# Ledger of designs, part 206: miniprotein binders against q56419

Target 1, 326 residues: q56419
Amino acid sequence: MEGRTLEEVQEEVFKRHGVLVPKKELEDLAKALEEAGLLLTEKVEARLKEEEEKLKRERPMRLAGLSYPEGEREARAFLEAFRASYPGEGEEARVLLMPHLEPSRVPEVYGAALAALEKTPPPERIYLVGVAHRPLKEKAAALPVPFQTPFGPALPDLPALQALDALLPFELFNTPLAFREEHSLELPLFFLKGRFPEARVLPLLVARRSPELGEALKVVLRDFPGLLVLAVDLSHVGPRFGDTPLTRTLAEEARRRDLGFLERLAEGEPEAALAFLGANPTRIDGVEVVASLLPLLRERKGKVLAHRLDLEAPTLSAVGAGTLVL
Key: E = the ipSAE of ESMFold2; O = the ipSAE of OpenDDE; V2 = 0.75 times the mean of E and O plus 0.25 times the DockQ between their complexes.

## First folded at step 14 (miniprotein)

Design ke21 (at its last look DockQ between E and O 0.85; V2 from the best seeds 0.75)
Fold by OpenDDE base, look of step 14:
Structure ke21 (fold): chain B 326 residues (1-326), chain A 104 residues (1-104)
Amino acid sequence: as target 1 above (326 residues)
Amino acid sequence: SPIEEAKRLIEEAIRLAQEGREEELLEKLKEAIKILIENGASPEEVAEIAFRLAMLFVRRGAPPELILRLIKEVARAAEEAGASRETVQRIAIEAYERIREEVG
């Protein structure tokens, strides 16, 4: 029925099956499908409303047993294995850029993040800034509830979240449903909670560049000090993202852009990092996050600890991931 | 003048705050901020309202959470009055910094 008249459908059925279905039966079927569609929509809406009400209390794990173990003992073994995948030593982080890609795809990059966290004194709070892969009502959002992890709940820092909201020209606590399935927070939080079990968390999402967020956070971080974590991926290239299949040339360009971006960040030049990307033709995921946090990234020198461009063979596509300490 | 009217509303809001009439306070505050924004008041001038009210609340033993809520309500009132996001944020930051300097 996609744009076809009942008469056209009747004719097609006749041509294919040699049966003339009465127009009345087709009308009844169309009505039944419409009623079923309406019922489905109502059911979906009711479910979404129920989930939104649950998100007022806590954010449950969605990727436990899929991306990481659900059990605490197994989760600790998982952390150790990921740390072991990175042979180097870390550095103390005041700002940590780390991936949110499926951990199994880039284990050594997460291992590098863990290495940095080993050299980092336990923070009182973690500002965890992820990427919104779903639309937000505002440029950025927060969810001021416990996030479940295998290591227990990551508890929100409500005083710091309230201060942040007060300093923003919009409602920070918007679009709770965007947090429901957002892996850009859940995946890095597993590693962070495993390393710093007592740290409070500020779970933040950025959908579009918000200079207001950076200005507000600059003030809040002074009075509520903590570790800033940018949970971002890098280049997204290949057919899944609208390109041709991955070639050597495309991979080299993705790596060049990823490393050029990270190196400029490591030099304390976030504006230069953004300028280097221009129109961002390789679709570096973290651009809007970095653009929002410029005041916090300026003049901070650091080190790139790891980088990988990971091939997804079934789609001949690749995603870049990196770990940077500032 | 519109500025004099806004000042009168602020003084009335302060009196209402002293009486514990918070809802009426917010209404007068919103009206005052609207007048100020519509007449081109600076972010610092609007932030002064938040600061004055905050100092009153602090003297009465208000917790930090209430002060932050007051800043947010001032910011919301400015937004509702048609202030730009930049202006709204400047109001909030200026109010916050002034309050922080005074009360620690």
Scores: ipSAE 0.723, ipTM 0.885, lowest interface PAE 0.6, mean pLDDT 90
Fold by ESMFold2, look of step 14:
Structure ke21 (fold): chain B 326 residues (1-326), chain A 104 residues (1-104)
Amino acid sequence: as target 1 above (326 residues)
Amino acid sequence: SPIEEAKRLIEEAIRLAQEGREEELLEKLKEAIKILIENGASPEEVAEIAFRLAMLFVRRGAPPELILRLIKEVARAAEEAGASRETVQRIAIEAYERIREEVG
């Protein structure tokens, strides 16, 4: 009935139901439907504004009881179990790459991150850079509020966030609703807050590569030293992601791409890591974050601690996750 | 005489800053920066304005958050006047670095 006249609608009703409805009744119905549609739109808009106002004060846990325990005692036991799933020794990190995939799917990869944190002196602050799964108004965004965790609130580093905003040619605090359900921050933050309960956080999202973000962060990290965390996943292959069903060949290619990417980052060669991926045929999730942060990754050598390509038999798909210290 | 008008507006912005009249200050500052950008001012020249105004506030004990807001407002004014995002970022970083060097 989009673009149809009332006469055309009346004719269609007659054909379908054998009833001729007077034009007045059709006009009244159309007005009532328009009025109801306006009221629904107003209610949705009011709810979204209410959610935005709440997010200006704090970001609540969304995954407690689903991805990690809600209670603090159980949450600490959860951390210890994840550390135990990686029997190796970590290394001190100034930059840590870790996943945001569901933790139970890649326990040893998160365990490797915990092993690295054991070797890392508690920082004053953590620059937590995730991947936006909702559109942002700009290439990147932050939400300068406490993020709730089972270990207490992760408090924002407001001076560092204000400095970062001042050094960007766009408004950093631009899309609060994008943070509402953003697991790429919440899942890594659980592990980070559990190990560094006193650290403040800069919760950052990247939607599209922003060289401006990297240039600004280079200055801010110099004046506000802290731990830089790239909370990113690696290859995404299979029908869930637009491919044919996962084959051994595709899985082997995804692993090769994941490890080649991580190894080049570990050599301090982030441009080479990006070039190695080319068109990114296995859809490594972290490319936009790495491309944004080039000035912070160049010439930093380190080590790949863990990698898993997690296979989803029901969907014939897979997602890669890794742990890298620089 | 666009350069003379920009200088007059900057002098007025400085006076308004000394009187604590922030909204009027911002309007004069935006107008001055627009004239300067349109007449080919360098990023360094625009950053100098932010530096000079920041030092007035620093000497009066202004908190760091106010200084950072000033840098952001100068950069916004340059963007509104048509400067590229690269130029806007250079202005902000240059101003920040100069203020940091002076204050420590």
Scores: ipSAE 0.713, ipTM 0.893, lowest interface PAE 1.2, mean pLDDT 89
ESMFold2 (binder alone), look of step 14: mean pLDDT 81; pTM 0.779

Design ke22 (at its last look DockQ between E and O 0.92; V2 from the best seeds 0.80)
Fold by OpenDDE base, look of step 14:
Structure ke22 (fold): chain B 326 residues (1-326), chain A 104 residues (1-104)
Amino acid sequence: as target 1 above (326 residues)
Amino acid sequence: SPIEEAKRLIEEAIRLAQEGREEELLEKLKEAIKILIENGASPEEVAEIAFRLAMAFVRRGAPPELILRLIKEVARAAEEAGASRETVQRIAIEAYERIREEVG
């Protein structure tokens, strides 16, 4: 009713349809809608609680059969096809920046990540840092449970997760529901688990820059060595993101910012990369992750392996994706 | 003095640790840390409490997981006492590094 009285609604119906609906019928309808709304809310709350309890045990696949194959055989063929989409060779990674965009949009960028992983000795553990696209109770969070993949469960490194939690000035294991549908972990994890089936995983989300996370991880990585993966996208431009439709000028600016960001990271200058973006007018997704991990990115030199600004034609919008090895 | 009271509580907590009375230990620990933080103790001074307690647990054969839990409980107690996040993290890292140096 948007703040309107029953009398005002009655008048509007009369004006539009020439029918005088009895006030009692409107009252009954309003009551029925309210009851239905309450029931819907209670049902949603009960479902969310059930999902939260399930997330204490495992994180199920959400994008299997949509973004990647559910079956292991088909999933392996998928990996091979993505690797084939990148014609170059990779380099050994200690730090890997890779996208979390829908894989079909930027296959060669994921292919470049796979190429890097081919040159990387199997790590004991993977620190997978994604972007929280849903609110977190804290600046960062982890989910210390198995993540389902077509290659079997990605098992958590509980000792390393516990050490990380101990070194943070907040509860690391917060907001489990934020992980339920978070693609920034699920999509890169598919590729990582496919390449390194025996690696343990630390699934981390960043919602806002947390220098505390970088300081804690610096200590933890010393004692629990592993591959650090930043699962981040780059520029987000066009109408979906509040801009005008993509133009050559807007695309050039997005590419300039993406490449300028990645190049400065490749030079081991993460603070310069952040400074280069300023107010981040093209909305580079990975800013809060990079800002959280500064101690781990400083003085590490590497190489940009791939970049793409991918057009979403139906919305005339574009998203940047890149692969960087450090 | 408040500091002397905190020290007494820590010694009691150490005894409780040696006896395996973890819940009672945590109560004494929280109270001691509260007193220290409210009276301007440094992160290093608070970390020393964690280290001393950790050594008591190690002597009893406590696993690494329990030591990490102790560090986290010290950090929580400091936060609850009103310490800044920076201070809390410094306490935790300092305690961790000292314990690691001693026991690996």
Scores: ipSAE 0.747, ipTM 0.896, lowest interface PAE 0.5, mean pLDDT 90
Fold by ESMFold2, look of step 14:
Structure ke22 (fold): chain B 326 residues (1-326), chain A 104 residues (1-104)
Amino acid sequence: as target 1 above (326 residues)
Amino acid sequence: SPIEEAKRLIEEAIRLAQEGREEELLEKLKEAIKILIENGASPEEVAEIAFRLAMAFVRRGAPPELILRLIKEVARAAEEAGASRETVQRIAIEAYERIREEVG
């Protein structure tokens, strides 16, 4: 009933049904609906608080049996199949950019990430930086708890997380519920934990660009060395994302923007990569993460190992994914 | 006299830190930081407070976790006193670097 008076509602009911409902009865109904809505809100809030408290202890698998196998043996076979989808060799990474798109859609892109991990000495810890798909209370957040995987729990690096929190001008541990269903961490973590089962993890989300995060991470990575992973997707084009239907021209533009972005990152020029995108007309997902992490990306040269712009046939839309080592 | 008041509060907070009286020192710390920020103290001057408090706790054998919490509390106090986020982060980083150099 937004923007309508009770008199307007009364008129509509009369015209529609031939019955004049007195204003008092409409007012009584509105009060009852408001009271019922308040009760439902209280139940939802209580449930969300309970789930928030559970997330302060651990983050369970949400995509086992859907995006990857639940059992450890099947999960290892899954990793081998994905590695085989990329027949090339990787390169050592200090920074790895990899997707968080559904793995079966871009198997060779995840395979390229596995190839890079094969060339990478086992790190003590992994800084896993995903994209928040739910609102955060701040520009970025972390969740300092074990994340369950088929390969066992990925344990948090609490000293590094505490150092990071201390160096930020906001509370890092600010939105546990945002992690509940966050696939941008869970999907890459499956591959990372499978290859580096002993590494601890810093599970981080970026909602909006935070130069403060980059400055703090520069200090923390110096003192707590590890693998920095940008778990991001690239272009998002087509009707699902607000465009006209996908055309060959739009797909070619998206591909060019994805590769131009990755190539400039590979040259150690993250500011140039962002400038290349301008207003980001193909909605490259990684922009907020890259813009946050500039101090960690400058002057770091590397190589693009894989890219795919993957078609979503039912929606006539596409999403880009890539693998970059720095 | 605001500078002398802040100096006295800092000295009291350091004594409380040396005695391991964490809750009592936080009130003095917040008031001292507020006075300093309101009177134009530099990030380096505020970070020196965190350094001195950290050294008092290090002498007691405090774990690194406690030292990081002290840095965060100084930064929080600066934020509560109205410092910009850029200033707050500069304070925290300066304090961290100073402590790291002394303790290793």
Scores: ipSAE 0.776, ipTM 0.910, lowest interface PAE 0.9, mean pLDDT 90
ESMFold2 (binder alone), look of step 14: mean pLDDT 80; pTM 0.756

Design ke23 (at its last look DockQ between E and O 0.93; V2 from the best seeds 0.79)
Fold by OpenDDE base, look of step 14:
Structure ke23 (fold): chain B 326 residues (1-326), chain A 104 residues (1-104)
Amino acid sequence: as target 1 above (326 residues)
Amino acid sequence: SPIEEAKRLIEEAIRLAQEGREEELLEALKEAIKILIENGASPEEVAEIAFRLAMEFVRRGAPPELILRLIKEVARAAEEAGASRETVQRIAIEAYERIREEVG
């Protein structure tokens, strides 16, 4: 009713349709809508609680059969096709920055990540740091449960996760529901698990810059060595993100910012990379992740393997994606 | 003095640890840390409590998981006492590094 009285609604119906609806019928309808709304809310809350309890045991696939194949055989063929989409050779990675965008949009960027992983000795564990696209109770979170993949479950490294939690000034294991549908972990994990089936995983989300996370991880990585993966996208420009439709000028600015960010990271200058973006007017997704991991990125030199600004034609918007090894 | 009271509680916590009375230990630990933080103890001073208790746990054959849990409980107690996040993290890292140096 948007703050209107029943009398005002009655008058509007009369004006529009020439029918005087009895006030009692409007009251009954309003009550029925309220009861239905309450039922919906209770049902949603009950469902969310059920999902939260399930997430204490495992994180099921959400994008299987949509973004990647559900079956293992088909999933392996998928990996091979993505690798084939990148014609270059990779380099050994100690830190890998890769996208979490829909794989079909930027296949060669994921292919570059796979190329890097081919040159990387199998790690004991993978620190997978994604972007929280949903609110977290804290600046960062982890989910210490198996993540389902077509290649079997990605098992958590519980000792390393516990060490990380111990070194953080907040509860690391917060907001489990934020992981339920978070693609920034699920999509890169498909590729990582496919390449390194025996690696344990630390699935981490960053919602806001947490210097505490970087300091804690610096200590943990010393005692629990592994591959650090930043699963981040780059610029987000166009109408979906509050800009005008993509123009040559806007695309050039997005590319300039993406490449300028990645190049400074490749030089081992993460603070310079952040400073280069300033207010981040093209909305580079990975800023909060990079800002959280500064101690781990400093003085590490590497190489940009791939970059793409991918047009979403229906919305005249574009998203940047890149692959960087350090 | 509040500091003397905190020290007594720490010694009690150590005794409770020796007796395997974990719940009472945690309560005494929380109270001791609260007193220390409220009276301006340094992160290193608070971390020393964690280290002393950890050494007792190690002597009793406690697994690494319990040592990490102890560090986390010290950090929580410091947070609950109103310590800044920076201070809490410094306590945790200092305790961890000292324990690691001693026992690996």
Scores: ipSAE 0.750, ipTM 0.897, lowest interface PAE 0.5, mean pLDDT 90
Fold by ESMFold2, look of step 14:
Structure ke23 (fold): chain B 326 residues (1-326), chain A 104 residues (1-104)
Amino acid sequence: as target 1 above (326 residues)
Amino acid sequence: SPIEEAKRLIEEAIRLAQEGREEELLEALKEAIKILIENGASPEEVAEIAFRLAMEFVRRGAPPELILRLIKEVARAAEEAGASRETVQRIAIEAYERIREEVG
């Protein structure tokens, strides 16, 4: 009935069914539907408010039993299997770029991240920067609560988070509901917590590029040293993302874009990496995170350890994932 | 005289900080920062206010959490006074650096 009068609806019903429904009956039906919709809205709002309050205390596992095992012993075996899928050696990381794509799709890419962590001295804290898949009230957000994992809770670094909040021109703790289902934090965290069980975490999301975040983190990382993790995926190509079905040519372009992006990051040239993508025709997922963190990426050289452009056969689409140490 | 009024409000905020009266200084602080921003104060000049207030709280044994909150409140006052987000962040970082340099 949106955009139509009741008289127009009445005329259409008569034309289609040969029955003239009195205007009063249509009005009663419309009112009843509106009342039912209002009650449903109130119920949903109450549930969301309740979920928001829960997220101010802790963030529970959402993907246990789906993307990784729920039990600690099985979870450790899972880590071992993923490490084994990457036959190479890692390198020490001050900055680690790793994916947040479903782990079973890119096992050697996560394995490369584990190999890098093996070479990395246990950090006091991990700055875990994911990509917000739900809107944030600001360009970036954090949730200063324990994140549950099969390895126990990943505790927040509250002093570092408070310092970060103080150095931003917006409220850092702004959108708890955005964290409820955010796999870009949960999936990498499983691997990070499994390797560094004593590290505290700064769980951060970027929705839109924030130079302010990078400037603040430059100061906070100086005073609260730790491992910086960019939990990002690369190219997204194919019909699921608005393209024609994946062709060999499109796949080659996506791989070229992914590797060119990673290689320029590995040379300490993050602005060049972003410029290489131009309008980002293959929809590399991590551009907003990289654009936010330029001061932390400049002149920091490293190495690309792994890359896969993973085919989604049912959708004829593909997603790229990589591992980079700086 | 806007500049003289800002000076008066800053000295009042300092006295309140010296006495540990953190909740009472908010209106004087907000108004002083508004006047300074409207009259072209640099981020460094606004950060000096946060530094002076922080030193009084440090002298009284305030925990680091309170000092960080003070920096945030000065930055908020600047934002409410119309400062750009870039300016607000420069104020906060400058204040943080000044305080860190002084107390190590």
Scores: ipSAE 0.738, ipTM 0.891, lowest interface PAE 1.0, mean pLDDT 90
ESMFold2 (binder alone), look of step 14: mean pLDDT 83; pTM 0.795

Design ke24 (at its last look DockQ between E and O 0.83; V2 from the best seeds 0.77)
Fold by ESMFold2, look of step 14:
Structure ke24 (fold): chain B 326 residues (1-326), chain A 104 residues (1-104)
Amino acid sequence: as target 1 above (326 residues)
Amino acid sequence: SPIEEAKRLIEEAIRLAQEGRDPELLEKLKEAIKILIENGASPEEVAEIAFRLAMEFVRRGAPPELILRLIKEVARAAEEAGASRETVQRIAIEAYERIREEVG
């Protein structure tokens, strides 16, 4: 009955099938279908609201037994194995850039992050900034609840989170469902909680660049010092991402973009790092996070500890990951 | 005038804060902030209101959580009154800094 009156539908049915269906029957059918659709929508909405309410109390592990071990002893052995995958030494970090790519794909990159954490005094809190893979109601969001890990719950730093919310011109806590399956927080948190079991966490997501987030965090970090972690991946190239199949030329371009981006960040030049990417032709994942956090990255020099452009043979595609300390 | 009405509402909000009548305070505060924003008040002028009310809450022994909520409510009222997000954030940060300087 899209764009038609019931009389037009009635006439069309009669013309095609030779049966005159009374207008009342068509009206009754339309109402019944509308009511059935409303009932299904109501049930879906109720389920989503129930899940949202659960997330306001805690965020459960979603990747235990898949990306990392379920048990605490196995989880500690897992951390040791990943550290061993990076034979180099770390450096103290006040800001750490690390990946959120599946750990088994880039073990030495996560190992480099662990090496940096070995040199880093245990912080009172960790500002963990990931990339939203689901829509947020605002440019950024937080979920001020415990995140479960094999090492116990990572407790939120509620005073710092509330201060951050108060200094933002938007609501920070209004998208709990976006955190339900967000691996950009869960995967780095496993490593961070394993090394800093007493640190509280500010679990943050960025969907779109927010200069306001950077300005607010500058104030909050002054009053609530801690470790700032950018949990981001780098280039995404190949057919899975809309390119031609991965060639040596495309892979070398992705590596060049990744390293050029990281090196400019390491020189304390985040604006230059963003400008170097231009239209971001290799789809570096961390752009919106870096663009949000400019005041926290300017003039902070450091070092690139590791980089890998990891091949996805089944998709003929690749994803870059890196470890940077500032 | 609108400015005189806003001043009256602010003084009433301060008295309500002193009397512990916080729900009534919030309504007067929202009305005053709306008038001020619509008449071109600076972020610093709006932040001063948040500071004055915060000091009354501090005298009453309010925990830091409630002081931060006051800042957020003032900023939220400014946003509802049509202030840009840049202005709203300037109000919040200025209020926070003023309160931190006084309380330590």
Scores: ipSAE 0.773, ipTM 0.915, lowest interface PAE 0.9, mean pLDDT 90
Fold by OpenDDE base, look of step 14:
Order: structure tokens, then C-alpha cells, then sequence
Structure ke24 (fold): chain B 326 residues (1-326), chain A 104 residues (1-104)
């Protein structure tokens, strides 16, 4: 009823339809809607609680059959096709920056990530740092459970996760429901698990810059060595993100910011990369992740393997994606 | 003095650790850390307490997981006492590094 009185609703119905609905009938309807709304809320809350309890055991696939194949055989063919989409050779990665955008939008960027992984010795563990697209209780979080993939479960490295939690000034294992539908972990994990089936995983989300995370991870990575993966997208421009429709000028600015960010990271200058973005007017997704991981990115030189600004034609918007090895 | 009280609580916590009375130990530890933080103890001083207790756990054959849990409990106690996030993290890292150096 959006702030209207029952009398005002009655008058509007009369004006539109020429029918005077008795006030009692409107009251009964309003009560029924309220009861239905309450029932919906209770059902939603009960479902969320049930899902939270399930997330204590495992994180199921949410995008299988949508973004990637559910079956292992088909999933392997999918990996091969994505690798084939990138004609270049990769380099060994100690740090990999890769996208979490819908894979079909930027296949060659994921292909470049796969090319890098081909040159990378199998790690014992993967530190997978994604972007929280939902609120977290803390600046960062982890989910210490198996993540389902077509290649079997990605098992958590519990000792390394426990060490990380011990070195953080907050509870690392917070907001499990934020992981339920978070694609920034699920999509890159498909590629990572497909390439490194035996690697343990530390699934991490960053909502806001946490220097504490970088300091803790610096210590943990010394004692628990592994591949660090930043699963981040780049610029987000156009109407979906509050801009005008994509123009040549807007696209050029997005590319300039994306490449300028990645190039400075490739030179081992993450602070310069952040400073280059300033207020981040093109909304580079990975800023809070990079800002959290500064101690791990400093003085590491690498190479930009791929970049794309992908147009979403229905919304005249675009998202940047890149692959960087360090 | 509050500092003397904290020291007594730590010595009691150490005895409790030696006896394997972990729940009671944690209560004494929390109380001691609260007193220390409220009276301006340095992160290094609080980390020393964590280290001393950790060595008792090591001596009785506690697995690494329990040592990490102890560090986390020290950090939580410091947070609950009103320490800054920076201070809490410094306590945890300092304790971890000292323990690692001693036991591997």
C-alpha cells in the first residue's frame, strides 16, 4: 500500500473501475497480504538457516550446467577449449591475477590463465582470494569446507587456514552465507581444480581492504607455501554501473585504467597501481583485494598475458578482465 | 598493583596448563590479558605470556593445532580488553614467530 490509506485505495479503485470495494474487504486483503508476507519472511529465514548449516559441511556448485559443465568429461573438454582460445604461451606464476567474470565473455583471458598454470609446478596449496559481492561481517572471510567442482571436491587446507585465523585480529571464519552464491571463487576454482587436482585450497573473500590480511598471509605463506590467486575483475562501466552507455571515450578510459593498473602490478609496484586509479571512477573490482595483499605483491615483477574489455550489449555496459603473472 | 595481579594470574595459568586444566587456564589468561591491556602492556609483553603458555603445551605434547588455538585465544582476549586491531595482530604475529623459532 506504499503509505496510502485504505480510503485512498478505495477511491482509486472506484475511479479506475467504477466499483466501490467495501472497506472491510480491503482490510481483510491487507491483513492477508501481511500474513502472507510474514509467512514468506519466516520461510526465507528458515531456508537461509538450513543453507548455513549445510555450508558447515560443504559448498555445493551453483553455476554447474550454467557457466561450466557439470560432468567431468565435458568439463575437461571445456578447459581444453578455453586454453585453445589463447594462442600464446604462459609463464610460471607465483602470483596469478585472473578474472571471475562469466567465462564465456572472456575466454582468451581464462585461456591465458590456463597457459600460465601449464608452466606452473603443481602447488601444494592455492590461496584463492576473491571479491565479496555481498556484505561480510568482517573485511575478509574464509570458508573452511570442501568446494564442489566437476573434478571432485576442492579440499581446504585446514592447518594453513587455522594459522591464518590465528594471525588475524578478527574471526576469519565469518559470514558463511556470503560464500553460497559467490562466483568470484567458484569460477576461478573450476580452472584451478581442473589443472591442479591435488592442491588444497584456501577460499578467501575480501569485502573491504584489509592490510591485516596481507600481513597475516605474508607469515602464513612462508610456512605454508603455495600459489596465490587474485580472482578479480577490472573496470565496470556503463548503465549497469551508473554511467552513460558505453562510448569510445568511456571504453578508452576503462582500458587505460585497466592496463595502467595491471602494468604497475607487473612492475612490482602495487601502491603505484592503487594511486594510479585514484577515486577509481571506472570501478575496478580488484582494488580492495590488491590493497589487502600489498606485502605479497611488492617488488614482484611479472607480465600481463591478456586483457579484454567485454561489452554486454543488452545493457550497453562493459567489464574489464585481465590475466597477470608475477 | 594491577600488574602484580596479572603476573599472579599468569603463574596460575601456567600451573593450570601443566595440569592440563585448559578451560580454567583460559579464564585466568583472559583475566590477566585484560588487566595488562587496560594498564598499557606492550604487544611484546602480551606475546611473551602466549609464548610461555605455549611452551607448557609443547612440553605436554600438545599438537600444533592447540598452539594456534592458544594464540587465537590470546588475540581474542586482547580484543575484548579493547586493544586495537593493529595491537591484536602484533601480539599474534609476535607470539607465533617466537613459538615457531623455539619448536619449529
Amino acid sequence: as target 1 above (326 residues)
Amino acid sequence: SPIEEAKRLIEEAIRLAQEGRDPELLEKLKEAIKILIENGASPEEVAEIAFRLAMEFVRRGAPPELILRLIKEVARAAEEAGASRETVQRIAIEAYERIREEVG
Scores: ipSAE 0.736, ipTM 0.889, lowest interface PAE 0.5, mean pLDDT 90
ESMFold2 (binder alone), look of step 14: mean pLDDT 84; pTM 0.815

